# Ledger of designs, part 37: VH-VL binders against q9c950r261to396

Target 1, 136 residues: q9c950r261to396
Amino acid sequence: VPTFEDVKEVTIRRSKLAKWLMEPFFEELIVGCFVRVGIGRSKSGPIYRLCWVKNVDATDPDKTYKLENKTTHKYLNVVWGNETSAARWQMAMISDGHPLEEEYRQWIREVERTNGRMPTKQDISEKKEAIQRTNS
Key: E = the ipSAE of ESMFold2; O = the ipSAE of OpenDDE; V2 = 0.75 times the mean of E and O plus 0.25 times the DockQ between their complexes.

## First folded at step 20 (VH-VL; framework fv_ixekizumab)

Design dd6 (at its last look DockQ between E and O 0.87; V2 from the best seeds 0.82)
Fold by OpenDDE, look of step 20:
Structure dd6 (fold): chain C 136 residues (1-136), chain A 122 residues (1-122), chain B 112 residues (1-112)
Amino acid sequence: as target 1 above (136 residues)
Amino acid sequence: QVQLVQSGAEVKKPGSSVKVSCKASGGTFSNYAIHWVRQAPGQGLEWMGIIIPYFGTAYYNQRFKGRVTITADESTSTAYMELSSLRSEDTAVYYCARGGEWLDNYYYMDVWGQGTLVTVSS
Amino acid sequence: DIVMTQTPLSLSVTPGQPASISCRSSQSLLYEWGKTYLHWYLQKPGQSPQLLIYEVSNRASGVPDRFSGSGSGTDFTLKISRVEAEDVGVYYCMQSIDWPYTFGQGTKLEIK
């Protein structure tokens, strides 16, 4: 099971998504990363779900939205639990903050409950290295 | 293409509970959220709560003080709203509504059920 | 809770004439990622509500272009360039930036 620290290091925030959006490496790099998807806001504050990114969905060029100062038709297919059920998500609704430990625990529980795929230590390591190469 | 069909009218006594169903046809149930909104006779719309089956979570209008329970059965593509400790003031048409075409558009309601009249009277 | 205030609460319009409905929120509906969570619904007599405008200015599928939405922050407007008989009903604005979602009081549109 990847640690909370592991997940934090491969969690991509909204501003980084916007920065990488048009880069040739984006669609490959983002796979296997994590994102915090905004699912609402209550009196206690914004609520996010920590999700695993399955792939970029750009199959509908007519469905555009604003990601910061950029217009895009690229969406993320993210996974909460099991890869057999992925959800499309606007990158604009991804958190620009770091994940919370409670969100990490929720994700772990859901993956276990649904017998989902848990990233390996090697998966995380490779993703960290890939991210590091593109942070310059 | 998605349609929401709700259960039939209910007549209830004060203090009892009512459970309204909302069956979705077309599309993928896990690709959207389900809202519940009610409307008392001659009054406006009141949001009761939301369920997001994909994330296994429901959120409620606290004005109902815990009397509302929203559930979903993905195997039957059906959402449920149960209101307990019924009062005469709960007499209203209850609507379910789909939250957006896509899950990331859950925050507006683009498909509505036909409504279910719940009458609470002694 | 966020309070939504519509004005007017009722209006009578001659067919072919324009109509305008205002909606004000008690706090900004602009979220941190630039999305404004203000929507408009129409409930025709004896029917369920239907979505007209989402996110301030986007027309829902099948909504005629005579309907338009505008505004920002806390002040929003729904306009009908040329009112038709089929436009009769009660219009509601709704915010969805915070739970609970809240609606305006509704504006009843009638034909003269």
Scores: ipSAE 0.888, ipTM 0.951, lowest interface PAE 0.6, mean pLDDT 96
Fold by ESMFold2, look of step 20:
Structure dd6 (fold): chain C 136 residues (1-136), chain A 122 residues (1-122), chain B 112 residues (1-112)
Amino acid sequence: as target 1 above (136 residues)
Amino acid sequence: QVQLVQSGAEVKKPGSSVKVSCKASGGTFSNYAIHWVRQAPGQGLEWMGIIIPYFGTAYYNQRFKGRVTITADESTSTAYMELSSLRSEDTAVYYCARGGEWLDNYYYMDVWGQGTLVTVSS
Amino acid sequence: DIVMTQTPLSLSVTPGQPASISCRSSQSLLYEWGKTYLHWYLQKPGQSPQLLIYEVSNRASGVPDRFSGSGSGTDFTLKISRVEAEDVGVYYCMQSIDWPYTFGQGTKLEIK
C-alpha cells in the first residue's frame, strides 16, 4: 500500500502539467500519477481531492481552454475511489500545491469504501523515477 | 437532453420540514454537480449549496447550515434538499440546477429544474 | 461573502436598440492563470433561470450572438446589441470563485 510520501512524490502540480503539456512524453508520464482536483473554494481556502490519473482525453479538439500561458484541448480522466468510473477534468482546475496528509487519507478511505484499486509501491517507484529523469 | 424534474409544490407549517426531489435524466448522474438555489416571491436568487455525487460530498451556504441537508441517490439519479425548522421567510421557489456539461465545470449552472414552490404558513 | 452589485436595477429599452448591464464584485473573480468565475443568467417571466454567459464571455448553447459579455477583475458587462421582445426578464450576474456563490440583485429589462 503506498504511503503518503510515496503518493506525494508522484503528485503532479498544475505548473508541471503546463510545462510538460507539449512534450512527446506528456501522456505516458502523467498516466498513473496523482493530481489534486479542485472541487470548490471555502472561506478557508480551496477544497481538493487527490485523484489518480487514468488517461489523457484529447478526443474533442474543439473543447479548448486556457492552461496558464497555453491553450489546450487535453483533459485528464481521473479516478476517485473505484477505477470503473472516471471524471474528466481540465488541468486549469488542478492545484499547484502539494497534497495534504488528510487528502491522502481521504483517498485511501474512498478506495477502501468502493473496493477500488491502488497503485502498487512498485508502480509508484517507477513513476517517481520517470519524473526524476524528466526533471534532470 | 439533460432534464431535471422536481417534486411538486408543498404547503408547510412553521417548524416543520420539507424535502424537495430533483430527478435527472440523460448523461451519467455521478458526473454531475447539482446546485440548489431559492427565490422568495418577487426577490432575487440565493444559492443554498452543492452536491457532487462523484465525490460523495455536499457543501452548504453557511446561512442555511444546520437546517439544510443535500443528498443524492445515484441508483435513482435523484438529488434531494431537505430544509428543517421552516419559517415564513422560507417561502420561496426552490430550484435544482446541474453544473456544466462535464463535472470540471461544476461552478456554474447550465440546466435548471422547473422549480418547487414551498409555502410556509399557519 | 462576495457582494455582487448590478447597475442599473431596471431598464426600459426600445426594440432594436442596444442594452448594457454592469456587474461589480466586491473582490476579484480572477483565479489562477486567467480563469474568471463570472456568469450571467436570464430569468424570463414565469420561467426558471437560464444560463446566458459563463466565464465572462462564453455564450451558453443556443444563446444568440447579440448577447456578449466582457470585463475582468471586479468589473463586468453584459451587452445586448439589439434588444428583442423575447429578451424581457431579469438578468443576474453570479460569482462562483468562492462559496457561497452569490448573485447580483437582478436587472429587470422591459420593452418600451
Scores: ipSAE 0.719, ipTM 0.909, lowest interface PAE 1.4, mean pLDDT 91
ESMFold2 (binder alone), look of step 20: mean pLDDT 91; pTM 0.943

## First folded at step 21 (VH-VL; framework fv_ixekizumab)

Design ee1 (at its last look DockQ between E and O 0.88; V2 from the best seeds 0.82)
Fold by ESMFold2, look of step 21:
Structure ee1 (fold): chain C 136 residues (1-136), chain A 122 residues (1-122), chain B 112 residues (1-112)
Amino acid sequence: as target 1 above (136 residues)
Amino acid sequence: QVQLVQSGAEVKKPGSSVKVSCKASGGTFSNYAIHWVRQAPGQGLEWMGIIIPYFDTAYYNQRFKGRVTITADESTSTAYMELSSLRSEDTAVYYCARGGEWLDSYYYMDVWGQGTLVTVSS
Amino acid sequence: DIVMTQTPLSLSVTPGQPASISCRSSQSLLWEYGKTYLHWYLQKPGQSPQLLIYEVSNRASGVPDRFSGSGSGTDFTLKISRVEAEDVGVYYCMQSIDYPYTFGQGTKLEIK
């Protein structure tokens, strides 16, 4: 039900993840948003999948990595399609660019194929407002 | 400890096809990337392609595109590589390999199968 | 396709002595995330390849400290500080910045 523009407005770039990483509201804000995960690079450029953020995984403090100028052990559990299976992702491997309509259509198709959940228009509106509030 | 076990050696005629299996044990199969790499006798390594089952996607070395199909069956934790229109130059050992421990490290090969010899002769 | 060039293609080393293998790529392996997509593998006689080093300098699990990797951009080096008998085999570098992934030609290491 959400349009490409709806999803685009709540897709979080790597630079924003790095900016908000240490804020008390980080997990609450990021869960339910979208991110673009990189799955390779072809001759025509980087290849991304548009994924929904299910939760933040910070359970292993020994698994640290650099995210821009910071060090963290926080990972995103992201969903492409059915929320019963999530992929754990370093935030350093999230795109800093905007989603493409092709990526949105791929996401829609996969959610339909796997009988997954989509956020409602209301869910999107609430996330959009939360992001705007945080950017003020 | 994850292990990759491949199907046994095959002898094929030119013009036929071969399908090599790669069964993974340990971990969650859909959270792995599986690569296929071949090695002709006395030669180096040649990357054939990758499948990322979680994202329902595969990418092929253009050299093989059209002849190579890489698939996965998540219910059996098995990846497959099928090479069609076989020629004698396709005689090689074919390896499957898992990406890193987590899917965000798909881009290198951590665990390798034992290899499958495919011999193409008349 | 990115061409990976290894030198030397063969070397013979006295046990206990150091060894060094060079790998050069036809274009930079450094990409947007600040990662460098260069890896090293060893194929011992009669065995499958095994990962030695990933992302230039990180040793894979179980790889001894005498193996180290370095380099940047297009030029990379694998060093073995003290060669042991178990180190014989063929060493390959590989890039994974672009599909298709490509290997160097291999460097055969033998013990004198």
Scores: ipSAE 0.684, ipTM 0.895, lowest interface PAE 1.5, mean pLDDT 90
Fold by OpenDDE, look of step 21:
Structure ee1 (fold): chain C 136 residues (1-136), chain A 122 residues (1-122), chain B 112 residues (1-112)
Amino acid sequence: as target 1 above (136 residues)
Amino acid sequence: QVQLVQSGAEVKKPGSSVKVSCKASGGTFSNYAIHWVRQAPGQGLEWMGIIIPYFDTAYYNQRFKGRVTITADESTSTAYMELSSLRSEDTAVYYCARGGEWLDSYYYMDVWGQGTLVTVSS
Amino acid sequence: DIVMTQTPLSLSVTPGQPASISCRSSQSLLWEYGKTYLHWYLQKPGQSPQLLIYEVSNRASGVPDRFSGSGSGTDFTLKISRVEAEDVGVYYCMQSIDYPYTFGQGTKLEIK
């Protein structure tokens, strides 16, 4: 099971998504990363779910939205639990903050409950390295 | 095309509970949220709560003070709204509605059920 | 809770004439990432509500282009360029930036 620290290091925030959006490496790099998807706002503040990114969905060029100051038709297919059930998500609704440990715990529980795929240490390590190369 | 079909009208006594069902067809149930909205006779719309089955979570209008419970059964593509401790002022048409075509559009209601009249009277 | 205030609460319009409904929120409906959570619904007589406009200005599927939405922050407007008989009903604005979602009082549109 990846540690919270491991997941934090491969969690991509909104501003980074916006930055990488049009880069040739984006669609490949984002796979296997994590994002915090917004699912509402209460008195306690914004509510997010930490999700695993399955792939980029750009199959509908006619459905665009604004991500920061950019227009895009790229969505993320994210997974909370089992990858057999992915949800499409606008990157604009991804948090620009760091994941919370509780969100990590929720994700872990859901993956276990649904017998989902748990990223391996190798998966995380490779993703970390890939991200670092991009930042260089 | 997604369609929401709700259970039939209910007549209840004060203090009892009612559970309204909302069955979705024509789409993937886990790809959207379900809202519950009610409308008292001659009144406006009141949001009761939302369930997001994909994330196994629901949020409620606290004005109902915990009397509302929203659940979902993905195996039957059915959402439920239970309202307990019924009062006469709970007499209303109760609507379920789909929260967008996709989950990232959970925040607006693009498909509505036909409504379920719940009458609370002694 | 966010209070949504519509004006007017009722209007009578001659067919072919324009109509305008205002909706004001007690706080900004703009999220930090630029999305504004203001939507419009129409409830025709004896029917369930139906989505007209989402996110201020986007027409829902099947909604004719004579309907338009505009505004920002806390001030929003729904316009009908040429009112038709089928437009009769009660219009609601709704905010969905915060739980609980809240609706305006509704604006009843009638034909003269």
Scores: ipSAE 0.908, ipTM 0.957, lowest interface PAE 0.6, mean pLDDT 96
ESMFold2 (binder alone), look of step 21: mean pLDDT 91; pTM 0.945

Design ee2 (at its last look DockQ between E and O 0.87; V2 from the best seeds 0.83)
Fold by ESMFold2, look of step 21:
Structure ee2 (fold): chain C 136 residues (1-136), chain A 122 residues (1-122), chain B 112 residues (1-112)
Amino acid sequence: as target 1 above (136 residues)
Amino acid sequence: QVQLVQSGAEVKKPGSSVKVSCKASGGTFSNYAIHWVRQAPGQGLEWMGIIIPYFDTAYYNQRFKGRVTITADESTSTAYMELSSLRSEDTAVYYCARGGEWLDSYYYMDVWGQGTLVTVSS
Amino acid sequence: DIVMTQTPLSLSVTPGQPASISCRSSQSLLEEWGKTYLHWYLQKPGQSPQLLIYEVSNRFSGVPDRFSGSGSGTDFTLKISRVEAEDVGVYYCMQSIDYPYTFGQGTKLEIK
């Protein structure tokens, strides 16, 4: 079971998504990483869910939106728990902050409740190295 | 093409509860956010809450102080809103509404149910 | 809670003439990364509300191009370039930047 620190190290922030958006390695890098999708804002602040990235959807070029200083039609298909269908998310609604421990615990509980699958420690190690190489 | 069909009108006594159903046809229900909005006679719209079944998440307007519960049954593509401890001022038309077609458009309502009149009287 | 204030509360318009409805929020509806959570709905007599404009200025599918939205921050406007008989009803603005979502009081549009 990956630890909170393991997951945090492979969680991609919005500013990084925007930075890497046009790179040829973009999809290969972010698939299998985590993102914090925004599902609203309460008096106690933004509400996020920590999701696993399944793939990038760019199939509708007419569905454009602004991502920081760029315009894109790329969306993330993300997975929560054991859902076979992904939720399609615009990257503009991905957090630019680090995951919280409660968000990690929510993710763990949902995967366990639904008998979902998690990345292995090896999967995370490979993503961590890929992210580090790209950040250089 | 998505349609939301709500349960029929109800007459309730003060202090009782009502549970309104909202059945979705068309599309993939698990990818929907469902809002509940009410409208008292001659009044404007009042947001009651949202459920996002994909994320096991519901948020309620605190004005209702725990009297409202919103649930979803994905196997029947049906959302429910239950309002307890009914008062005469809860007499209203209750609407369900879907967020956008894609879940990342949860924050506006593009398909509305026909409304359910709930009358609270002695 | 964010208070949404519409002005005017009612309009009486000659067919073919323009109409303009203002909506003001008690705090900014602009998220730091650029999205603005202001939407417009129309409730025709005897009907459920229907979406007209989302995110300030985007017309929903099937909405005539005589409807347009504009504004930023806390001040927003819905315009109808040429009012038609089927435009009669109550117009609501709504914010969705914070829970709970809130509507303006409504603006009743009538044909004179």
Scores: ipSAE 0.714, ipTM 0.905, lowest interface PAE 1.4, mean pLDDT 91
Fold by OpenDDE, look of step 21:
Structure ee2 (fold): chain C 136 residues (1-136), chain A 122 residues (1-122), chain B 112 residues (1-112)
Amino acid sequence: as target 1 above (136 residues)
Amino acid sequence: QVQLVQSGAEVKKPGSSVKVSCKASGGTFSNYAIHWVRQAPGQGLEWMGIIIPYFDTAYYNQRFKGRVTITADESTSTAYMELSSLRSEDTAVYYCARGGEWLDSYYYMDVWGQGTLVTVSS
Amino acid sequence: DIVMTQTPLSLSVTPGQPASISCRSSQSLLEEWGKTYLHWYLQKPGQSPQLLIYEVSNRFSGVPDRFSGSGSGTDFTLKISRVEAEDVGVYYCMQSIDYPYTFGQGTKLEIK
């Protein structure tokens, strides 16, 4: 089971998504990363779920939205529990904050409950290295 | 095309509970949220709550003070709204509605059920 | 809770004439990522509500182009360029930036 620290290191925030959006490496790099998807807002603030990114969905060029100051038709297919059930998500609704430990715990529980795939330490390590290469 | 079909009209006594069902067809149930909205006779719309089955979570209008419970059965593509401790003022048409074509559009209601009249009378 | 205020609460329009409904929110409906969570619904007599406009200005599928939405922040407007008999009903604005979602009082549109 990946640690919270592991997940934090490969969690991509909205501003980074916007930055990488048009980069050639984006669609490959984002796979296996985590994002915090917004699912509402209460008096205490926005509510997020920590999700695993399955792939980028750009199959409908006619469905565009704004991500920061950019227009895109790229969506994320994200997974909360089992990768056999993914949800399409606008990157604009991804948090620009860091994941919370409670969100991580929720994700873990859901993956376990649904017999989902847990990223391996190797997966995380490779993704971390890939991200670092991009930032250099 | 997604269609929402709700259970039939209910007549209830004060203090009892009612459970309304909303069955979705023509789409993937886990790809959207389900809202519940009610409308008292001659009145406007009141949002009761939302369930997002994919994320196994529901949020409620606290004005109902915990009397509302929203659940979902993915195996039958059916959402439920239970309202307990019924009062006469709970007499209304209760609607379920789909929260967008996709989950990322959970925040607006693009498909509505036909409504379920719940009458609370002694 | 966010309060939604519609004006007018009722209007009678001659067919072919334009109509305008205002909706004001007690706080901004603009989310930090740029979406504005204001939507318009129409409830025709004896029917369930139906979505007209989502996110201020996007017409829902099947909605005629004579319907348009505009606005920003806390002030929004729904316009009908040429009112038709089928447009009769109650129009609601709704905010969905915060739980609980809240509706305006509704605007009843009738034909003269």
Scores: ipSAE 0.909, ipTM 0.959, lowest interface PAE 0.6, mean pLDDT 96
ESMFold2 (binder alone), look of step 21: mean pLDDT 91; pTM 0.943

Design ee3 (at its last read DockQ between E and O 0.94; V2 from the best seeds 0.89)
Fold by ESMFold2, fold request of step 22:
Structure ee3 (fold): chain C 136 residues (1-136), chain A 122 residues (1-122), chain B 112 residues (1-112)
Amino acid sequence: as target 1 above (136 residues)
Amino acid sequence: QVQLVQSGAEVKKPGSSVKVSCKASGGTFSNYAIHWVRQAPGQGLEWMGIIIPYFDTAYYNQRFKGRVTITADESTSTAYMELSSLRSEDTAVYYCARGGEWLDNYYYMDVWGQGTLVTVSS
Amino acid sequence: DIVMTQTPLSLSVTPGQPASISCRSSQSLLYEWGKTYLHWYLQKPGQSPQLLIYEVSNRASGVPDRFSGSGSGTDFTLKISRVEAEDVGVYYCMQGIDYPYTFGQGTKLEIK
């Protein structure tokens, strides 16, 4: 069962998605990582859900948007709970901040409730190493 | 093509409650955000709240101070809005509306229901 | 809550002439991701509202290109380059940046 710190270390920020967008390794790197998707802003601040990245969807070239100073038609299929149910998300609406422990606890509860798949500690370790190599 | 069909008009007494349904047809309901908006006779639009079923999340306009509850049943592709402790000022047409075609476009209203007139009368 | 203020509240336009509606928000509608959450709706007589413009300037499907939106920050404008009879109704701006979402008071457009 991965800890909050494990998940935090493999959570990809919007600025990193934009930085890596055009790299040949992009999809390989980010699939299996986490992102914080934004679902609104309340009086208490932005509202995020911590989601697992299932794959990159680039199948509709007419669905373009701005990601920082780049234009793309790549979207993330993200998972909240069970991987049989994914949501398509533009990377422009991914947080550039750290996940919160409450967001991690919500993710754990939803995965357990839906009998979803959790990454193993080994899966996380491999992603940590891949991210570290890319940031060097 | 998505269509939202709402339940029929209702006449209610002050102090009672009303529950309006909003059934989606076409498209994939689990990818929708559903808003509720009301319009008193001769007045403008007032946002009541949103439900995002995929994330088990609803947000309400605090103007209603806990009198509004928004729910969704994904198995029937239906959203509900319940307004309690009705007052004469709650007489309005109540609309449901879907956000954009994809859930990441939850923040505007693309498809609207036909509206449900709720009349609160002594 | 973000207050949305429309001007004018009523507009009478000769067919074929342009129309312009202003919308001002009490706070910036530019979000940290660079998106601006200002939208326009039209409610034709006896009908439900319909989306015209989302995110300042993007026309919704089926909306004629005589409708255009512009603006930034707190000041926004909807323009109709050539008003037609089917354009009568009440126009609303709406912010979608903060819960609760809020609408302007509406601008009633009539044909002379």
Scores: ipSAE 0.825, ipTM 0.928, lowest interface PAE 0.8, mean pLDDT 92
Fold by OpenDDE, fold request of step 22:
Order: structure tokens, then C-alpha cells, then sequence
Structure ee3 (fold): chain C 136 residues (1-136), chain A 122 residues (1-122), chain B 112 residues (1-112)
């Protein structure tokens, strides 16, 4: 099971998504990363779910939205538990903050409950390296 | 086209509970949030709560003081709204509605059920 | 809770004439990522509500272009350029930024 720290390092913030949006490496790089998807706001604050990114979905060019003032039709297919069931999510609604440990715990529980795919240490390591290469 | 079909009208006594169902067809249930909204006779719309089955979570209007329970059965593509401790002022048409075309559009309701009249009377 | 205030509460319009409904929120409906969570619904007589406009200005599927939404922050407007008989009903604005979601009081549109 990847540690919280591991997940944090491969969690991509909204601002980074916006930065990478049009880069040729984006669609490949984002796979296997994590994002915090917004699912509402209450009096206690914004609510997010930490999700694993399955792939970029750009199959609907007619459905556009703005991401940091950039118009895009790219969405993320994200996975909370089992990748047999992914959800489409606009990147504009991705958190620009770091994941919370509670969100991590929720994700872990759901993956386990649904017998979902748990990223390996190798998966995380490779993703970290890929991200680092991008920052170079 | 996605459709939401709700259970039939209910007549209940004060203090009892009612459970209204909302069956979705024509789409992928897990890609939707389901809202519950009620409307008392001659009154406006009142949001009761939302369930996001994909994330196994629901949020409620606290004005109902915990009397509302929203559940979902993905195997049958059915959402449920149970309202307990019924009182006369709970007499209303209860609507389920889909939270957007996709799950990330949970914040508006683009498909509505036909409504379920719940009458609470002694 | 966010309070949504519509004006007017009733409107009688001659067919072919324009109509305008205002909706004000007690706090900004603009979120940090630039999305404004204001939506409009129409409930025709004897029917379920139906979505008209989402996120201030986007027409829902099947909604004629004579309907338009505008506004920002806390002040929003729904406009009908040419009112038709089929537009009769009660219009509601709704905020979807904070739980619980809240509706305006509704604006009843009638034909003269």
C-alpha cells in the first residue's frame, strides 16, 4: 500500500494541470497520478475526494469548460475505488491544495473494499521520476 | 435519454415514515448524483439532500434535523429518500433529480422525476 | 444558508414581449476556480421542474435561445426575449455552491 507521503508526491494540483494541459506529455504523465476532485462545499469548507487518474478523456469536443482561463474539452477519468467504474471530472474542479490524510484513508478503504487496483511502490516511483523529469 | 421514475403517491400518518424510490434508466447510474427536492402545495422548491453513489456519500439539508435518509442501490439503479417522524407540514410532492449530465455536474439538476405526492394526515 | 432572492415574484407578460427576472444571492456564487454556481429552473403548470440555465448563462439541452442568463457574483438575471405561451410557469433560481442548495422564492410568469 502506498504511503500517504507517496500519494502526496504524485498528487497533481489544479494549477499544475493547467500548466501541463497542452503539453505533449500531459495525457501520459497524468495517468497514475492522483487528484482531489471537488464534490461540494459546506459551512465547514470544501469537500474533496482523492482519486486515482485513469486517463484523459477528450472524446467530447463539444463539451468545453475553462481551466484557469483556458478553454478545454479534456476531462479526467478518475477512480475512487475500482477502475471498472471511473468517473469523468473536469479539471477545473480539481483542488489546488494538497491531499488530506483523511482523504487518503478514504481512498485506501474504498480500494480495499472494492478490490481495486492498488498502485505498487514501483508505480509510484516511476510516476515520481516522470514528474521530476517534467520539472527539470 | 435518462429517465427517473419515482414510486407512487403515499398517504401517511403523523409520526410514521415514508420511503420514496427513484429508479434511473437510460444511463449509467454511477455517473450521476441524485438530488431530492420537495414542494409543499402552492409553495416553492426545497432542497432536501444529495447522494453521490460513486463516492458513497450523501449530504443533507440540516433543516430536516436528521429526519432524511438518502440511499442508493447501484445494482438496481435506484435511489431512495426516507423521511421519518412525518408531520403535516411534510405534505408535499417529492422529486428526485439527476445531478448533471456527468458526475462532476452534480451541482445542478438536469433530469427530474415525475414527483411523488406524500400526504401526511391524521 | 445562502439566501436567494428573486424579483419580481410574479410577472404578467404579453406574448412576444420580453421578460426579465432577477435573482440575488446573499453571498457570492463564484468559486475559486472561476465557476459560478447559479442555475435557473422552470416549472410549468402540473409538471416537474426542468433545467433552463446552468452556471449563469449556459442553456440546457432543448432550451430555446430566447432564454438567456447573465450576471456575476451575487446578481443574476434571466431574460426571455420573446415570451411565448409555453413559457408560463414558475421560474426558480438556485445556488449550487454550498450545501444546502437553496432556491429563490420563484417567479410566476403568466400571459396577459
Amino acid sequence: as target 1 above (136 residues)
Amino acid sequence: QVQLVQSGAEVKKPGSSVKVSCKASGGTFSNYAIHWVRQAPGQGLEWMGIIIPYFDTAYYNQRFKGRVTITADESTSTAYMELSSLRSEDTAVYYCARGGEWLDNYYYMDVWGQGTLVTVSS
Amino acid sequence: DIVMTQTPLSLSVTPGQPASISCRSSQSLLYEWGKTYLHWYLQKPGQSPQLLIYEVSNRASGVPDRFSGSGSGTDFTLKISRVEAEDVGVYYCMQGIDYPYTFGQGTKLEIK
Scores: ipSAE 0.941, ipTM 0.966, lowest interface PAE 0.5, mean pLDDT 96
ESMFold2, look of step 21: ipSAE 0.774; ipTM 0.913
ESMFold2 (binder alone), look of step 21: mean pLDDT 90; pTM 0.941
OpenDDE, look of step 21: ipSAE 0.920; ipTM 0.961
ESMFold2, fold request of step 22: ipSAE 0.810, 0.798; ipTM 0.921, 0.919
ESMFold2 (binder alone), fold request of step 22: mean pLDDT 90, 90, 90; pTM 0.938, 0.937, 0.938
OpenDDE, fold request of step 22: ipSAE 0.940, 0.941; ipTM 0.966, 0.966
ESMFold2, last read: ipSAE 0.821, 0.797, 0.805; ipTM 0.928, 0.918, 0.921
ESMFold2 (binder alone), last read: mean pLDDT 90, 90, 90; pTM 0.938, 0.938, 0.937
OpenDDE, last read: ipSAE 0.940, 0.941, 0.941; ipTM 0.965, 0.965, 0.965

